VH-VL binders against a6w1c8. Designs and how they scored, part 21

Target 1, 192 residues: a6w1c8
Amino acid sequence: MSLSINAVARTQEGKGASRRLRNEGLVPAVIYGGETAPVSISFKDNELLKAVGTPGFLTGLVEVTVEGKTEQVLVKALQRHPSTGAVMHMDLQRAQADKAITTRVPLSFINAAQSEGVSKQGGRLTVESKLAEVRCLPANLPEVLTVDVIKGQLDQIFHLSDVILPEGVELVSLLKGEDHDQPIARIGKSKR
Short names: E, the ipSAE of ESMFold2; O, the ipSAE of OpenDDE; V2, 0.75 times the mean of E and O plus 0.25 times the DockQ between their complexes.

## First folded at step 8 (VH-VL; framework fv_masavibart)

Design u2 (at its last look DockQ between E and O 0.58; V2 from the best seeds 0.00; counts 0 for: pae E 14.0 > 2)
Fold by OpenDDE, look of step 8:
Structure u2 (fold): chain C 192 residues (1-192), chain A 124 residues (1-124), chain B 110 residues (1-110)
Amino acid sequence: as target 1 above (192 residues)
Amino acid sequence: QVQLVESGGGVVQPGRSLRLSCAASGFTFSSYAMYWVRQAPGKGLEWVAVISYDGSDKYYADSVKGRFTISRDNSKNTLYLQMNSLRTEDTAVYYCARGTTYIEVSDTYYFDYWGQGTLVTVSS
Amino acid sequence: QSALTQPASVSGSPGQSITISCTGTSSDVGDYNYVSWYQQHPGKAPKLMIYEVSNRPSGVSNRFSGSKSGNTASLTISGLQSEDEADYYCSSYTDSSTYVFGGGTKLTVL
């Protein structure tokens, strides 16, 4: 269920070339990683924007087809126009089946409404982090990470350690130590 | 908590100038593109201008080009709108709004925080 | 660029569900999942209610939901309450790298 997008190889590099591409309604990008040399490519701006606006494109494996060849990649960096937010450049890292990848994955909080904090105590779930960075093999990359907040009480804070991790998936922050167990949500009452 | 507070509105005659300010707090102001959006009395929302996070890029609606200047002072967490050659049709509540970030990948194509607005009335 | 098309007004009774449509073109609503909805009470600033077609910001009631089909986005408010009475504006990113607003819809709770 990987997303797919088409690109065109480009030979010209540099700021000037990139500007010209953008003026032509194209977005420059680079595919890198693995044993193969980086490849400079361009996307149609509208197609890319559509893709970027599609859930999973920025957080999951993407199939990029260049001149009939398809590669699995991850979006590693996205440079946006500083005013409009339009995509100006994108860095894509090749995904290899036998190499661990690092990417952000959406968090899904379930059972908030049924939690005691919400259902009985009048609290509301506030999400502080929508994404979490994971490390895993491409085949193990989840589309979403689930946080079950069914046991949530009023004023309770949920952390990355509360995430239900699928097999083979690690949270990057937690690998750095216990002090990196960041809050990701809380049940609380909002002030007027 | 994110807060935007507009000021500088008032009553002016056509052809005169007015400078609006928007004081921002509760977030890293220098990381966000900021917008001015206006609303004529009883009318809808209209985009006026945008300024990039560092002030290097500015864009304007056709209706205000050449007359309005958007600027910002990141050291003061303040957004400005210099309005020259004001016209009666410029009468509106002017809102400052937080736009996209240069740093963040998501949540870029909507305005998540708005000020309460400041009223500008242009009348002879 | 022309504004997105919204009905001028909609009404409903408490507890009912109402839907507000927002019709654009293939250059805005149709092309992108960058539709947002704003609620505005009289004399107040707009408040973000929905972003990217169907996502709710923190603090927004789950009674508000968004969807899109073709060039038309929709805001649905279920379990209508008196406090929902307000003006509602849609907006979308455009091919011109700009934003366009709808004309607004006045919601009356009967």
Scores: ipSAE 0.020, ipTM 0.557, lowest interface PAE 7.4, mean pLDDT 88
Fold by ESMFold2, look of step 8:
Formats: sequence, structure tokens, C-alpha cells
Structure u2 (fold): chain C 192 residues (1-192), chain A 124 residues (1-124), chain B 110 residues (1-110)
Amino acid sequence: as target 1 above (192 residues)
Amino acid sequence: QVQLVESGGGVVQPGRSLRLSCAASGFTFSSYAMYWVRQAPGKGLEWVAVISYDGSDKYYADSVKGRFTISRDNSKNTLYLQMNSLRTEDTAVYYCARGTTYIEVSDTYYFDYWGQGTLVTVSS
Amino acid sequence: QSALTQPASVSGSPGQSITISCTGTSSDVGDYNYVSWYQQHPGKAPKLMIYEVSNRPSGVSNRFSGSKSGNTASLTISGLQSEDEADYYCSSYTDSSTYVFGGGTKLTVL
């Protein structure tokens, strides 16, 4: 349920230090935000690779342990090697229990196979957005947001307003008005 | 709607060259690493080459190093594979496949869209 | 060389569940969650069925599920149907920063 990873504190910073860390199999990162000064840390490449591949790590709350002390953070930025996808650097922002956070949460589309659009009309669900940006307190952060497409018809477009929202969770785009109710999926004609 | 369409396959003799193209549409091509994967008749999938989103980094399977060159033209949304010094063992269906983005996204480390492939036959 | 080992073939009757294994090492399966599964019907391009061990992309039936235990990832197909007859490949991203495929498994529906 809780995603966690160990890190080590570092005092060497800058471009040269970051290159040396990567040569030693370490990934530089920074924890910032909240009431405390930024902290430079590093992760072991293999541990970070495992963590990044875990569902929810990049989009949800993560517990980072530095020298036996645990902080709740969100992944705010991640630099990847442009060809291999290897993580080169990570920016982490502290999450405070009493302050709203803004982050990205995966969308899960359910009941497409049972919809008339898919089962009877030759359509297939095409997902156009895999994530939605939410605002909530950390305790209310869902692992996933559900879109029920059971009533979907061929050529129907689903929008952010179709997302089932848990208590305490808001969609950031919808806070900006109805013209920000972006498409997230559609039932369209089957390919070939 | 993501589409990848390979072209340029054909029958060639050993030692000759061939250039494959993959036309991409329905997504921001310049944000994605792109792959060539091949499949010999009746055999499994084999990774061939990868190129970074901007073309600056290229990697090859050992079996094709020095003979194949991957490239891309982001202004034409097209991926290329230049195949030189072709051998009989290069006979395969060649697929282009969409890889990971350089932008933070949760869909890394897999190939979510594939073309239908183009057949390259190298025979005397 | 393939770092991922799959059985050459597996078979099952309609309505049964079958499981296809994909065995590697700690460096490609055991310690990481990057296993993907691809379905390929004869004459067709591969299709992504499972990514990150157990996630299903949109448009993939919930009859397909993925899991792993130790150094072995598994693709399970429940309620086997004739259209499931195909070749299945696992793949993974390794700690050497490359993608590898298993040798493929031919699924026959009896």
C-alpha cells in the first residue's frame, strides 16, 4: 500500500558531483518545499529503477527514508536519459498533512466491454489521457480515479467530468471552468 | 489515433542495402524514443535498434552494429533504418514500435504501439 | 541470447485458465516491475497485453492478468477462448539499460 524507498544524504552538489554519483550507480535528487530547507539526497540506481516501475510511485505519495527519518513526498520532476529511459535526476516535494497537494493520479476505465458501444456497435475504448491532475489533502489522495463507461455508445467521448471523484478530491482542470473539461477517452471504430 | 506504417521492405541479394521507413501519425513523434524490432520467419521477436526522441543517441543490437543505422526526421514524423551489407540472417519482418517518452509519464519500459511490419527477404 | 525463458508451447481447452511463465534473474524480473507481455496472432503485429507486471492497457480483456513471484513472471488467461490462440512474448527492461524478449510461447486452444 505505502510506497517507500531509502536514500542517503549528500553534501556534494553541482554538475560535477552529479556526474560522479551517476558513475557510482547513484541517482541525485532533491527534497524541497514545506518549512524545511532543501535536502540533497541520492538513490541507488537499482532501488530507484525498482521503485519507479511500481504503480503509483511517480503519481502518488512516497515515503523516502533518509538516515532513518521518513518524509512523505511527491515526485514533482524526473529527468530521464533520452534513449534508455534511465532516471538521471529526481525532484521531490514535501507533502504536509494539513495542506492540499496537487498531483497526477492514474485513470481507470471500467465496464467498456459491457457497454453497447463496444459489445454491440463494433467500437473499442481508446484512452486519450492516462492521468488526471487532482487537488486534495494527502490523506485523501486516491491511488486511482475511476471512469465508468458502461453507458458508452459508439463515437462517445468521455471527459474529465465523467470521472468518479472520492470525497475530498477535486480535478484541477474543472476548477478553471467548463471549457477545461478535456476529453480523456472515446469509444471509436475498431481498427481493421 | 496512433498509427505507425512501415515501408521499404523487399527482396534483395546478400551484400546489398535497403532503407526502411516508418511514417508516424496521431501523436507527438518528437517526444518519443523509437525502436526497430524484427522477427525472422517462424521465430521470436528480436530488438534491433533504438533512437532517442531528438536523434542524439542511437543503440544497436550486436548482430547489426556497424551495418545498420537508425535515424529520424522529426519534421516529417518519420523513422528510418538504413540496412547495409545485408545477410541472409537479416531476413525478417521489421516492425517500428513506439517506446518511452523523455517527458515524465507512467508508461515507460514497454512498446505500446506497433506498426504492421514490412518484410525484408535476403536471398540469393 | 535471451535472458528470459518461456515454455515453447502451452495448451488448454476453452473455458479453462492457463498460465505462461517467464523466468529470468533478479536483475530483470525478481527485483523489478518492468515485465511486459505481448500477444501476436499469425501474420499480425504484436499487441501489448500487460505492462509493469500486472497492468492492463485499455482495450485488453480482464481475462488477461499478470503477476510475478520471485524471478518468474506469469501471464494468466482465464476463460480461454479460441481467439486467444497466439504467440505470447514477455519482455523486460534490465539493469543494463536494455530491453530483452523471451523466446515466445505458442498457445494452442484445443
Scores: ipSAE 0.000, ipTM 0.448, lowest interface PAE 14.0, mean pLDDT 81
ESMFold2 (binder alone), look of step 8: mean pLDDT 90; pTM 0.923

Design u3 (at its last look DockQ between E and O 0.46; V2 from the best seeds 0.00; counts 0 for: pae E 13.8 > 2)
Fold by ESMFold2, look of step 8:
Structure u3 (fold): chain C 192 residues (1-192), chain A 124 residues (1-124), chain B 110 residues (1-110)
Amino acid sequence: as target 1 above (192 residues)
Amino acid sequence: QVQLVESGGGVVQPGRSLRLSCAASGFTFSSYAMYWVRQAPGKGLEWVAVISYDGSDKYYADSVKGRFTISRDNSKNTLYLQMNSLRTEDTAVYYCARGQTYIEVSGDYYFDYWGQGTLVTVSS
Amino acid sequence: QSALTQPASVSGSPGQSITISCTGTSSDVGDYNYVSWYQQHPGKAPKLMIYEVSNRPSGVSNRFSGSKSGNTASLTISGLQSEDEADYYCSSYTDSSTYVFGGGTKLTVL
């Protein structure tokens, strides 16, 4: 899962500088972490917009090349224009092989059509959470987490504890205790 | 279960004001951008306004700029639309819609949940 | 405000497949993967059917599929049923900082 993108170092920061970069078709970003100084960078807007639409870019490890030097990072946060969805700023965290990371991973619900709740009882799966926050070492970061709903019945509610976890991966909410086992999907009646 | 329930619609004369509300439940309201979309009778959908998750950024369609104000109260899980100087062309069903999360890494760019709508009729 | 062009109407018989087009520019359709499709039955709120060009939300039948070629996005409905009779809208984000909807397509199931 080695997605890559080129970036340019920048020296001017602040609200005014960020507006000027965006007006020139550049998106400001910061790389931080790993006990080294933060680095201010920019991405070409069209390249970044295409990249954020690529599976794994926002939830997996990404190689960022700045002036010929590469770094492995995770996207930790982004700011989007609320009307257009365009990325206005992005925070990147350096990934270290021996330190656990916390990030969000997509949930994939499988076998809904084959479940009795959907196939025989007139139900439809409604997804209430599309992502789950995980903690793991970078090498163990999954591209997707699976929730198997084959045993689902009408009015069944699925929770974080129903997520199939690969070796070395933990759900952050469940580390807080069993009363944080939040709903993520349900099979409910549909008129459709 | 995600729910959005609009209220505050009614019949008013041109030049008057109305305030619409949208009560949200079943999700973390303060993590989502929220939208107003309207549909005039027999017409298509038209975007009206958007407000960022924390209320710091607000944007409007040209047809309503200067007359409408979007706002939110995250402590009450409620979205508002203050409509001033109403015109006959503002007659429509007004929908509250959930947009993208500011902190959502996936970058959702669609309106996945809509309210039932509230009718605003502006007539003389 | 309708920068996206849809046919005003389309029809098909039960069991057939139909396609609804949504044509824009490189700035609203061609260069980006943000096209969504909404179904609206009379008197009801719109329902999301397809997002990000081709993805189905949970609870939407696999009879609905989406695609894009150049500046034209398409919604395909296979195995038409009477309940599919509705208005369909495409939407996208634009470089002009707004959300735009197509004019809508009335699907009639004959």
Scores: ipSAE 0.000, ipTM 0.471, lowest interface PAE 13.8, mean pLDDT 82
Fold by OpenDDE, look of step 8:
Structure u3 (fold): chain C 192 residues (1-192), chain A 124 residues (1-124), chain B 110 residues (1-110)
Amino acid sequence: as target 1 above (192 residues)
Amino acid sequence: QVQLVESGGGVVQPGRSLRLSCAASGFTFSSYAMYWVRQAPGKGLEWVAVISYDGSDKYYADSVKGRFTISRDNSKNTLYLQMNSLRTEDTAVYYCARGQTYIEVSGDYYFDYWGQGTLVTVSS
Amino acid sequence: QSALTQPASVSGSPGQSITISCTGTSSDVGDYNYVSWYQQHPGKAPKLMIYEVSNRPSGVSNRFSGSKSGNTASLTISGLQSEDEADYYCSSYTDSSTYVFGGGTKLTVL
């Protein structure tokens, strides 16, 4: 069910080595986490870009195969070229079934059109956050978190606390306290 | 709310220069690559130039290389396009568009916000 | 790179469903899920309607949907309305780390 991608182990490290890899059409990455030492790897740039463009790759569990060994990982960091957006480096954290993971999950807002704020009051839903950071066991990792905005009024702001949380899933920001209940969307009228 | 407002367009003769500006607001300007896209009258969209978030990298369409210079002032939330040696084929509405951010993980490979454009007419 | 191929025009009656195709190559549409669609009314700036093949930005009607098969992406507009009359452009990321636009499609609502 999880996405899969192939990588090659690499021995050379450092900025110079990374530059050389990129020049060869490869993207450097590292797998870390757990009791196993970090592993430096490389992806084919076009293959990685395809993967990155696949829904769920950046927000879900991914199977990375290196020299015939497959590991479940999460994308924890992705560095892009500041102009073209090409992936320059990627950090991958190992996922273990019995260890809680932290990752960002996409937010899905439903029933906006039917809300009073939109349907009757002429507002539109503006999304301020597309992702939310969650903590859960790998088995409980949702593909998407839903926010039902059916009761939304004009000028209403939706917060992380409005997210419908599946069992076993926590919002990291809310764990930090009430002051971290950040806005994620609003119904409002745009200025002409 | 995200807003992009172009200015500086007008009528110029071939060989002359013109400088376009794009004022950005409603988002962290310095985090985004910015683009110029143009549209000749009755024609389609054409990519013109891109500048990285900090201005360190610039790329141009072949059609404008050597003549156009893209720049930005992040302190002023403004994008610029210096157009030199203008040609009649440069006649177009020029749009500034918000491109990719290297900060966000998803939703980067599209132009999610556009200005209303400014018309540049090059004619003798 | 050459522009992506779109039909010059499409038409439909109110309430109908129409599809606009966008054909590229394995170096753009075929290789990546980075196809976007833009709506442009006369005298207006383009508006993002679909990104990454099938995702709708906030505020875009669910009547708009996107898909891809092989080197061809498609924009489908269901329940066609008069307000949908506009030009539609597709775009894709390319192997050259750039973007390429389609030639545009004029949609007429009959």
Scores: ipSAE 0.017, ipTM 0.570, lowest interface PAE 6.6, mean pLDDT 88
ESMFold2 (binder alone), look of step 8: mean pLDDT 90; pTM 0.927

Design u4 (at its last look DockQ between E and O 0.61; V2 from the best seeds 0.00; counts 0 for: pae E 11.6 > 2)
Fold by OpenDDE, look of step 8:
Structure u4 (fold): chain C 192 residues (1-192), chain A 124 residues (1-124), chain B 110 residues (1-110)
Amino acid sequence: as target 1 above (192 residues)
Amino acid sequence: QVQLVESGGGVVQPGRSLRLSCAASGFTFSSYAMYWVRQAPGKGLEWVAVISYDGSDKYYADSVKGRFTISRDNSKNTLYLQMNSLRTEDTAVYYCARGSTYIEIEGTYYFDYWGQGTLVTVSS
Amino acid sequence: QSALTQPASVSGSPGQSITISCTGTSSDVGDYNYVSWYQQHPGKAPKLMIYEVSNRPSGVSNRFSGSKSGNTASLTISGLQSEDEADYYCSSYTDSSTYVFGGGTKLTVL
């Protein structure tokens, strides 16, 4: 049920080669990870842009087909044009079923409107972080992490520790210690 | 909180010049592409110009190419629009808007914050 | 590129649901999921209401929703309220690596 995209293997490398590819409407990328050597590839720019604009592409497992071979990968880095936002380069890490992966997953905040802070106290939920970095096996990778803010009060800050974690999923920041329990949202009143 | 405040608008005659400024605060200004968007009275929104996060790249609408210059001073968190050879059709409220970050992974193709705008009136 | 096509005006009564359409081409709305919607009250700056077709920024009411089918994006406002009376603009990324705006729609709450 993962997203799929096609790529073409490329042999030319370097800044000059990448520029030429982009001029041809292609986006250079690299697939790396595992025991297999890195593979330089290119995507059609419009196709890639469509993919990037598809929910889950940047945060989930993606199937990349190169010369008839399909690999599961994660988007690990995305370089964009600093003005237009066009994708200039992409790094893709191979996902192996038996190896833990690290990637960012979208956060979904539920029940904000029903919370006392919002419904009774006139606050609104402000999201400070849309994504959270997780570590898990590919099979356990969630599409979204849920934060239930039903008990939220005015001026309450929600942290990564408030995220409902599925089985087999860990928050990378929390693994680093208690001081890495970052705020992810708050209920507050905005100034006019 | 993100804030964008335009200034420099006013009434000028055709052929004259005007320089707009946009003061940014509440975010890492140097990480974002910034835009000018204008709106003629009673009309819709029109993209005018964009400048990259570090100012190295600039792009303009055809309607203003050769006449307008977008620039920025990241040390001052300020965006500029130098408008030369102004025409009556340049009359509009000019908005500065925050675009995408260079490293942003999501939400890159929209303008999430706008200034209140500054009115430029070009009339003889 | 030419502006995206929006109806000039739409109206509805309080509590009703209304939809504003935004029609582009395969080179913009049809090709990408990069449609955004902006609300503009008289004398005010535009406010982002929807991005990437259907996502709501923080602070935007869940009464606002977005969708897309073919070359047409839609903004739906449910439970219409008087405060929703405003101009609404759609926008999309284009194949030319630019942005295109719709002509705007004036929403009147009856």
Scores: ipSAE 0.020, ipTM 0.569, lowest interface PAE 6.7, mean pLDDT 88
Fold by ESMFold2, look of step 8:
Parts: sequence; structure tokens; C-alpha cells
Structure u4 (fold): chain C 192 residues (1-192), chain A 124 residues (1-124), chain B 110 residues (1-110)
Amino acid sequence: as target 1 above (192 residues)
Amino acid sequence: QVQLVESGGGVVQPGRSLRLSCAASGFTFSSYAMYWVRQAPGKGLEWVAVISYDGSDKYYADSVKGRFTISRDNSKNTLYLQMNSLRTEDTAVYYCARGSTYIEIEGTYYFDYWGQGTLVTVSS
Amino acid sequence: QSALTQPASVSGSPGQSITISCTGTSSDVGDYNYVSWYQQHPGKAPKLMIYEVSNRPSGVSNRFSGSKSGNTASLTISGLQSEDEADYYCSSYTDSSTYVFGGGTKLTVL
């Protein structure tokens, strides 16, 4: 599972510099966190487009090579052009192997079609949250969290507590108490 | 339930104008880029135009630049295509399609919902 | 004209598995995972069947699957049924920030 991409250090920063980089087919980014000062970098647009299309790049650990030095990072934010979807900027956070990280991980809802709520009771699964915020060590970061809805009934609401958690992974909202067990999906009749 | 309903097609002579509409429901229209895609009779699909969620950015296929204008009214959940200086090669079924949302960290690069289309025929 | 090449037609009998190819360049297929597949019955709108090469949207039969190898993406339909008779289009997002479609493939179920 080695996700990697090459970057170059950028010497120009700020709003005007970022616009010039994009005009030249470069996507500005910043690496921050840990005990090291933030580093401004850029990616080639075509290389980043390929990387973003690779499963796990946006939600997993990524190796970024800058001037021959490799760092493990998480994609914390990615800004896209609203019409074309082209990446305009990325924020990257350094991951330290012995420190817990907090990030958002995709939710995958499985077995909806096989559930009684959908197959026999005329329901449809409506997903209300695509991501869940987790806390774990970098080595334990899952690519996706699964919610098995096979026992789902019509009008059932699924919550964060229904997420199947791998070893070493905690849901941040559930650490705050049971009144933070937010809805993430429901089986219901079509919207009126 | 996402629904897209096109209207405004018809038969016109070359050089005339038409305005197409697409009524949207079942989703937060103002959060999505919207597309027009057309299909000439017996032919394949061709992208025509895109408009950003707030209408601030618009892009067109080379075949329609300067003649077609895409627009939207987010208060009415409606997408428009103003087609001027129509040519016989513009004859097609015109589809409204939903694109990516600006709020997703993972963008979408596909058209997940389509209208049923409205036919535009340009002939003498 | 379309930059993505599809066969003009394919055919199969009920229960057979068939594959439709979509060949482009590294710039529109090989280097990227943005290929989508659309099904279109006569007189109907296109329907998204596969996105991001291999992902199936909710409500699409698991008989449909997608893959790619090099510059060629493939749509595979297993357990062919008469309802699968339709036109199929591939598409991709390109380096020029535009969407391109293949010319389409007519699937006939014998």
C-alpha cells in the first residue's frame, strides 16, 4: 500500500505566488506539523491528478518526496475548482509514528440490498455522513470504515456506534459521550 | 430523490435562438456544478457546457463558444442554456446532468444523474 | 470526434459474460482513474453504471464490473440478460479539464 508522490520546494509564497504556480501547471501545497517548521511545496498538476485518482490517497498515509527527502503525511484539506474539480491547493500534515492522529475516514455501508428493510419492506438506504472522524496511531489508520446494515429494518437509523472499528481506532465523537452518537444513515421511504 | 427535467426544445430554422431550462429537485442544487450534454440523432454523447455552483465560472465546448450561454437561478433551482445562431449540426437531444459538489474533499469526475432530455431540431 | 475507442457492437446469449473495451491514451485512460461507463436504452437518458474505473453506484446490478489495464478500460457484464441490451458509453476526465466520451457500443442479446 505505498502511496507516494514527488514534490518540489517552492520559494514563492502568498496569494499572488499561488496564482502564478497554478498558471504554470503547478499546485501549491504546505506540509506542517511535528517539530519542524512548515514547508511550502508544489506538485505538478498532471501528477497530482493521477495521485488523487488513486484509492486511499486522500484518506491514507502518503509519502511525499521533496528534494530527495521523504516524509509521511496525511492530506488534511484539498481545495478544488468548483466547476472543473481541478485541485487548487493541498494542506498536508506530518504523521509521527508514535503519536495519535485525528483525521476523517470514509464510511462504507454494506449489505443494504440484502437487508429486510430494503429487500422486503420497500426502504432505501440514505447516507447522511460520508466520513467519520477517527483517532488512532498512523499504523492503524484504516482506508475505510465499514457499517454493515444487513440487519436493517424500515425506518431504522444507523449511528456512529454502528461502525465496525478495527483494533486501535476510536471515533472522536463517541469519546465525547453517548449523546454524540450521531446519525450516519437511515433506511426509509422515498422523499416526498 | 434526485430529479432533473429539461424543457424548451423544439423545431427552429438555422440562425434562430432557443432557451432550454432544467428544473432540479431532490438535492441542494446550489452546491453542485451543472452540465449540458447533447446527443445528435443516432450519434454519441458530447459535452456542451458547465457552470459552477454559484454561477461564477462557465466553460463551453469549442463547438458552441460564443453562441451558447449557460446560466442558473439558484433561488428557483433551475439551469438554463441560451442557444443563439443555431446551426443544423446543433440538432440533438440536450441533457441536463449533475456534476461534482465543491464541498467534497474527494471530487467526482462523472455524471451521476441525468434528465430525460429535450429535443432540439434545427432545419428549414 | 471521440478520442476513446469502443467497438461498434458486441453480442452475447443469455447467461454469457461479455466485455466492452474502451481504449484511449495515457492522458485520458492509462495514467488516471476517472473512467466512467453509462448505459443507454433506446429513447432513454444515459444511466451511470461504473465510476472511477471499477466502482458501482447504489442500485446497479453486481453483474456489472469495471477494470482497466494500461490504456484500456473494460466493462464486464456477467450473466447476460435481455434487459442489458442497450448502448454503452465510456467517458473520462482529461488533462485539459474536459470530459470525453467514447463513440458507444451497441450490445445485442441474442
Scores: ipSAE 0.000, ipTM 0.521, lowest interface PAE 11.6, mean pLDDT 83
ESMFold2 (binder alone), look of step 8: mean pLDDT 90; pTM 0.922

Design u5 (at its last look DockQ between E and O 0.15; V2 from the best seeds 0.00; counts 0 for: pae O 8.2 > 2, placed apart)
Fold by OpenDDE, look of step 8:
Structure u5 (fold): chain C 192 residues (1-192), chain A 124 residues (1-124), chain B 110 residues (1-110)
Amino acid sequence: as target 1 above (192 residues)
Amino acid sequence: QVQLVESGGGVVQPGRSLRLSCAASGFTFSSYAMYWVRQAPGKGLEWVAVISYDGSDKYYADSVKGRFTISRDNSKNTLYLQMNSLRTEDTAVYYCARGETYIEVSGTYYFDYWGQGTLVTVSS
Amino acid sequence: QSALTQPASVSGSPGQSITISCTGTSSDVGDYNYVSWYQQHPGKAPKLMIYDVSNEPSGVSNRFSGSKSGNTASLTISGLQSEDEADYYCSSYTDSSTYVFGGGTKLTVL
C-alpha cells in the first residue's frame, strides 16, 4: 500500500510566494504529469518532514490528497536546505496505471555474511549504490530490488545486471546498453 | 581523506574566555553544517552548537546560550567556538563534528566524522 | 531536549550477541528514520557505527546492525569480541531540526 499525505492547493506563484509559504511553516510543491494541468500545492513542513523520513516515501507511490481529491504520485525532485535539510520544494509526478513510470528503488543485498568472500575469505560487502532507477507500470513498482550475493567471492564486483528483476520491471541503465551495467557493490577487505 | 582537528583547549579560570578552532580538510567544508559536541569527564555526549553551511544560521544548547558563539570561515575551512564567561561545568572535551548534507533523494543525518577533541578545563 | 534513554551498561561473553536499546519519543526516534549509533573507546573520539537506523558505514564490521520499532532503536552486536568493549551512544534527528544523544551504554566483554 502506498503512503498518504495531505496537501493544500495554492494560488500564488513565484519565489516570493514560496518564501512566504516557508515562513508560514509550509512547503511548496507541484504535481504534474498526464493530460491534467500542473497543480501547485503546499504541505505542512512538519508533516512533510516526517513523511520524508518514512521509508518508501521518496522511492514509492504516494497518495496525495488535495481538497478531497486523491492522486497517486512519485517524488521526482526534492530541494533541501543545504544545512538544515529542510525540504524547500518538491516535484511530484502523477502516476497513471497505464503509463510506465521511472523512479529510483532501494537495493537490498542479501546473504553477504554467508558468501564465501565474506565468511571464508575475510571480505566485507561494500555497497556503492543504494538505489537503482527502474521503469515499470505503477502496479509493478517494487518496494525494493534484491541482489543475492551468496556466491560472492573476495574482490568480486556486483553490477546492475546482478539485480533480481521482478516481472515487468526494467533497469533504466541496462536499457541503454551493456556498457551501462554499473557496479553497485563489492566484496573486499575492509580497512580498519 | 576527511580530517577535523580541534585546537585551543586549555586550563582557564571561571569567568574567563577561550576560543576553540577546528581545521577541516578533505571535503567541501562550505557544503556542510558543522557542530560542536562536548563531553564532560566520565559523562555522555552533549551537543553545544551548530552552524549552517554559510554561517547564516546558528543554534545553541540552552546551557551555553549567551556565552558561546559559533562561527566559521569557509575560506579557511575553519570552525570556531568562542567561549565566554566560562563555568566549571563547561569542563569537557570539545569535539567538532561534520553534520548534515543532502543529496536529491537521500540525506546525511548523522555525524560521520569527528575530530579527536580538545580538552577545556575550567577550574578556580 | 532530554537525552534518549539507554541502559547504563550491558555485558556479554565473546561470541555472544548483545543488544543495546535506545528509547526516544515520537518527536525523534519514533518519527524519523534518522537514528545513528556511535562507538567510543576510552580516550578516543566517537566513531559512527550505524546510520539511518540500520546502515553500516564503510569500514564498520557487519557484526553491528541496527533496527527500530516504535520509539525504540536497537543496536545489535553479534559475535562479540573483546575489541567491542566501549561506550555506545545513540542519536536521532529531531523535529526541532537538531540532534539528541542517548545517555550512553557501557559494553563490557566478559
Scores: ipSAE 0.023, ipTM 0.566, lowest interface PAE 8.2, mean pLDDT 89
Fold by ESMFold2, look of step 8:
Structure u5 (fold): chain C 192 residues (1-192), chain A 124 residues (1-124), chain B 110 residues (1-110)
Amino acid sequence: as target 1 above (192 residues)
Amino acid sequence: QVQLVESGGGVVQPGRSLRLSCAASGFTFSSYAMYWVRQAPGKGLEWVAVISYDGSDKYYADSVKGRFTISRDNSKNTLYLQMNSLRTEDTAVYYCARGETYIEVSGTYYFDYWGQGTLVTVSS
Amino acid sequence: QSALTQPASVSGSPGQSITISCTGTSSDVGDYNYVSWYQQHPGKAPKLMIYDVSNEPSGVSNRFSGSKSGNTASLTISGLQSEDEADYYCSSYTDSSTYVFGGGTKLTVL
């Protein structure tokens, strides 16, 4: 039920080696974190293309198999070619079941059309942040975080504190204090 | 509120250099690709450059390649454009714009928030 | 310089629907679905109205819609209002690994 992909180990590193790998139809990546030293790997372009198009691959836990050995990882960073969209490099973080992970999760704003601010007061929902950084154990990682704006009024501003949090999930910015309760969306007049 | 504020514009002679800055606030800057787009007075829009969310990939329009360098400092939430060997045709209002997150599908490019721009004039 | 062709101007009466065209080639508009549309009022920064041909960003009126047929993308504004009077730009990905803008269309509401 978890997403998986095969990779091969690589010994050459650096920008020159990465360019040669990409020219051979391979995508360089690094697995890091945990108690094990970082490992350099590569994916086949066509296999990675299919994987990144699969819902949950970029936001959830992925099993990566390197020469028969499997690791549970999260996509932590990704580089894309701006003209083709091809993945050029990936950074993968090891996830352990008993250790908290930090990652970015999409925000989903629901019920805007039904809100009084939109339906009766001529407002439109404007989304200002598409992601939120969370900390949780791997088993608690949500695919998406919901902000229910059904009670929204014209000129209302929604903040990180308005996000519905599942049990065991914390917003990293809010751990830094109340001054970090950033705006994430608002209902306002779109035409002035 | 998402804000992008450009600065560093001014009047310069051809052949000189200028550095533009764009201060970002109201969002997690390090999660977004960033763009420079320019508009000559009374003219249309022209894409200039893009930098990936972590700064590892940079691309430029042919009209500025080799002369301009885009960069970012994610610890300061700031985007930069180093403009060398300026020409009179570089005269424009320069906008910074917010692009896609790394989670979105590659190959989709749109600029959902724009600054108000900074004017660069390169005279004769 | 622009590789995308837009009419220089379009006009319509309040309440009317109008369409602004953006014509490229198979190597940009035809082969790719990365057309975006921007509205720009005088002295203001551009505003995203439509992306990926037909997708509406949050905070934009549903009176604005986008479509594509062959090498021509279209922005349609229904229920035209005086506040819609502005310049409109299309943009697209090209085979040369760049994004280009159309020359712009001045919309006049009569």
Scores: ipSAE 0.013, ipTM 0.612, lowest interface PAE 6.9, mean pLDDT 84
ESMFold2 (binder alone), look of step 8: mean pLDDT 90; pTM 0.925

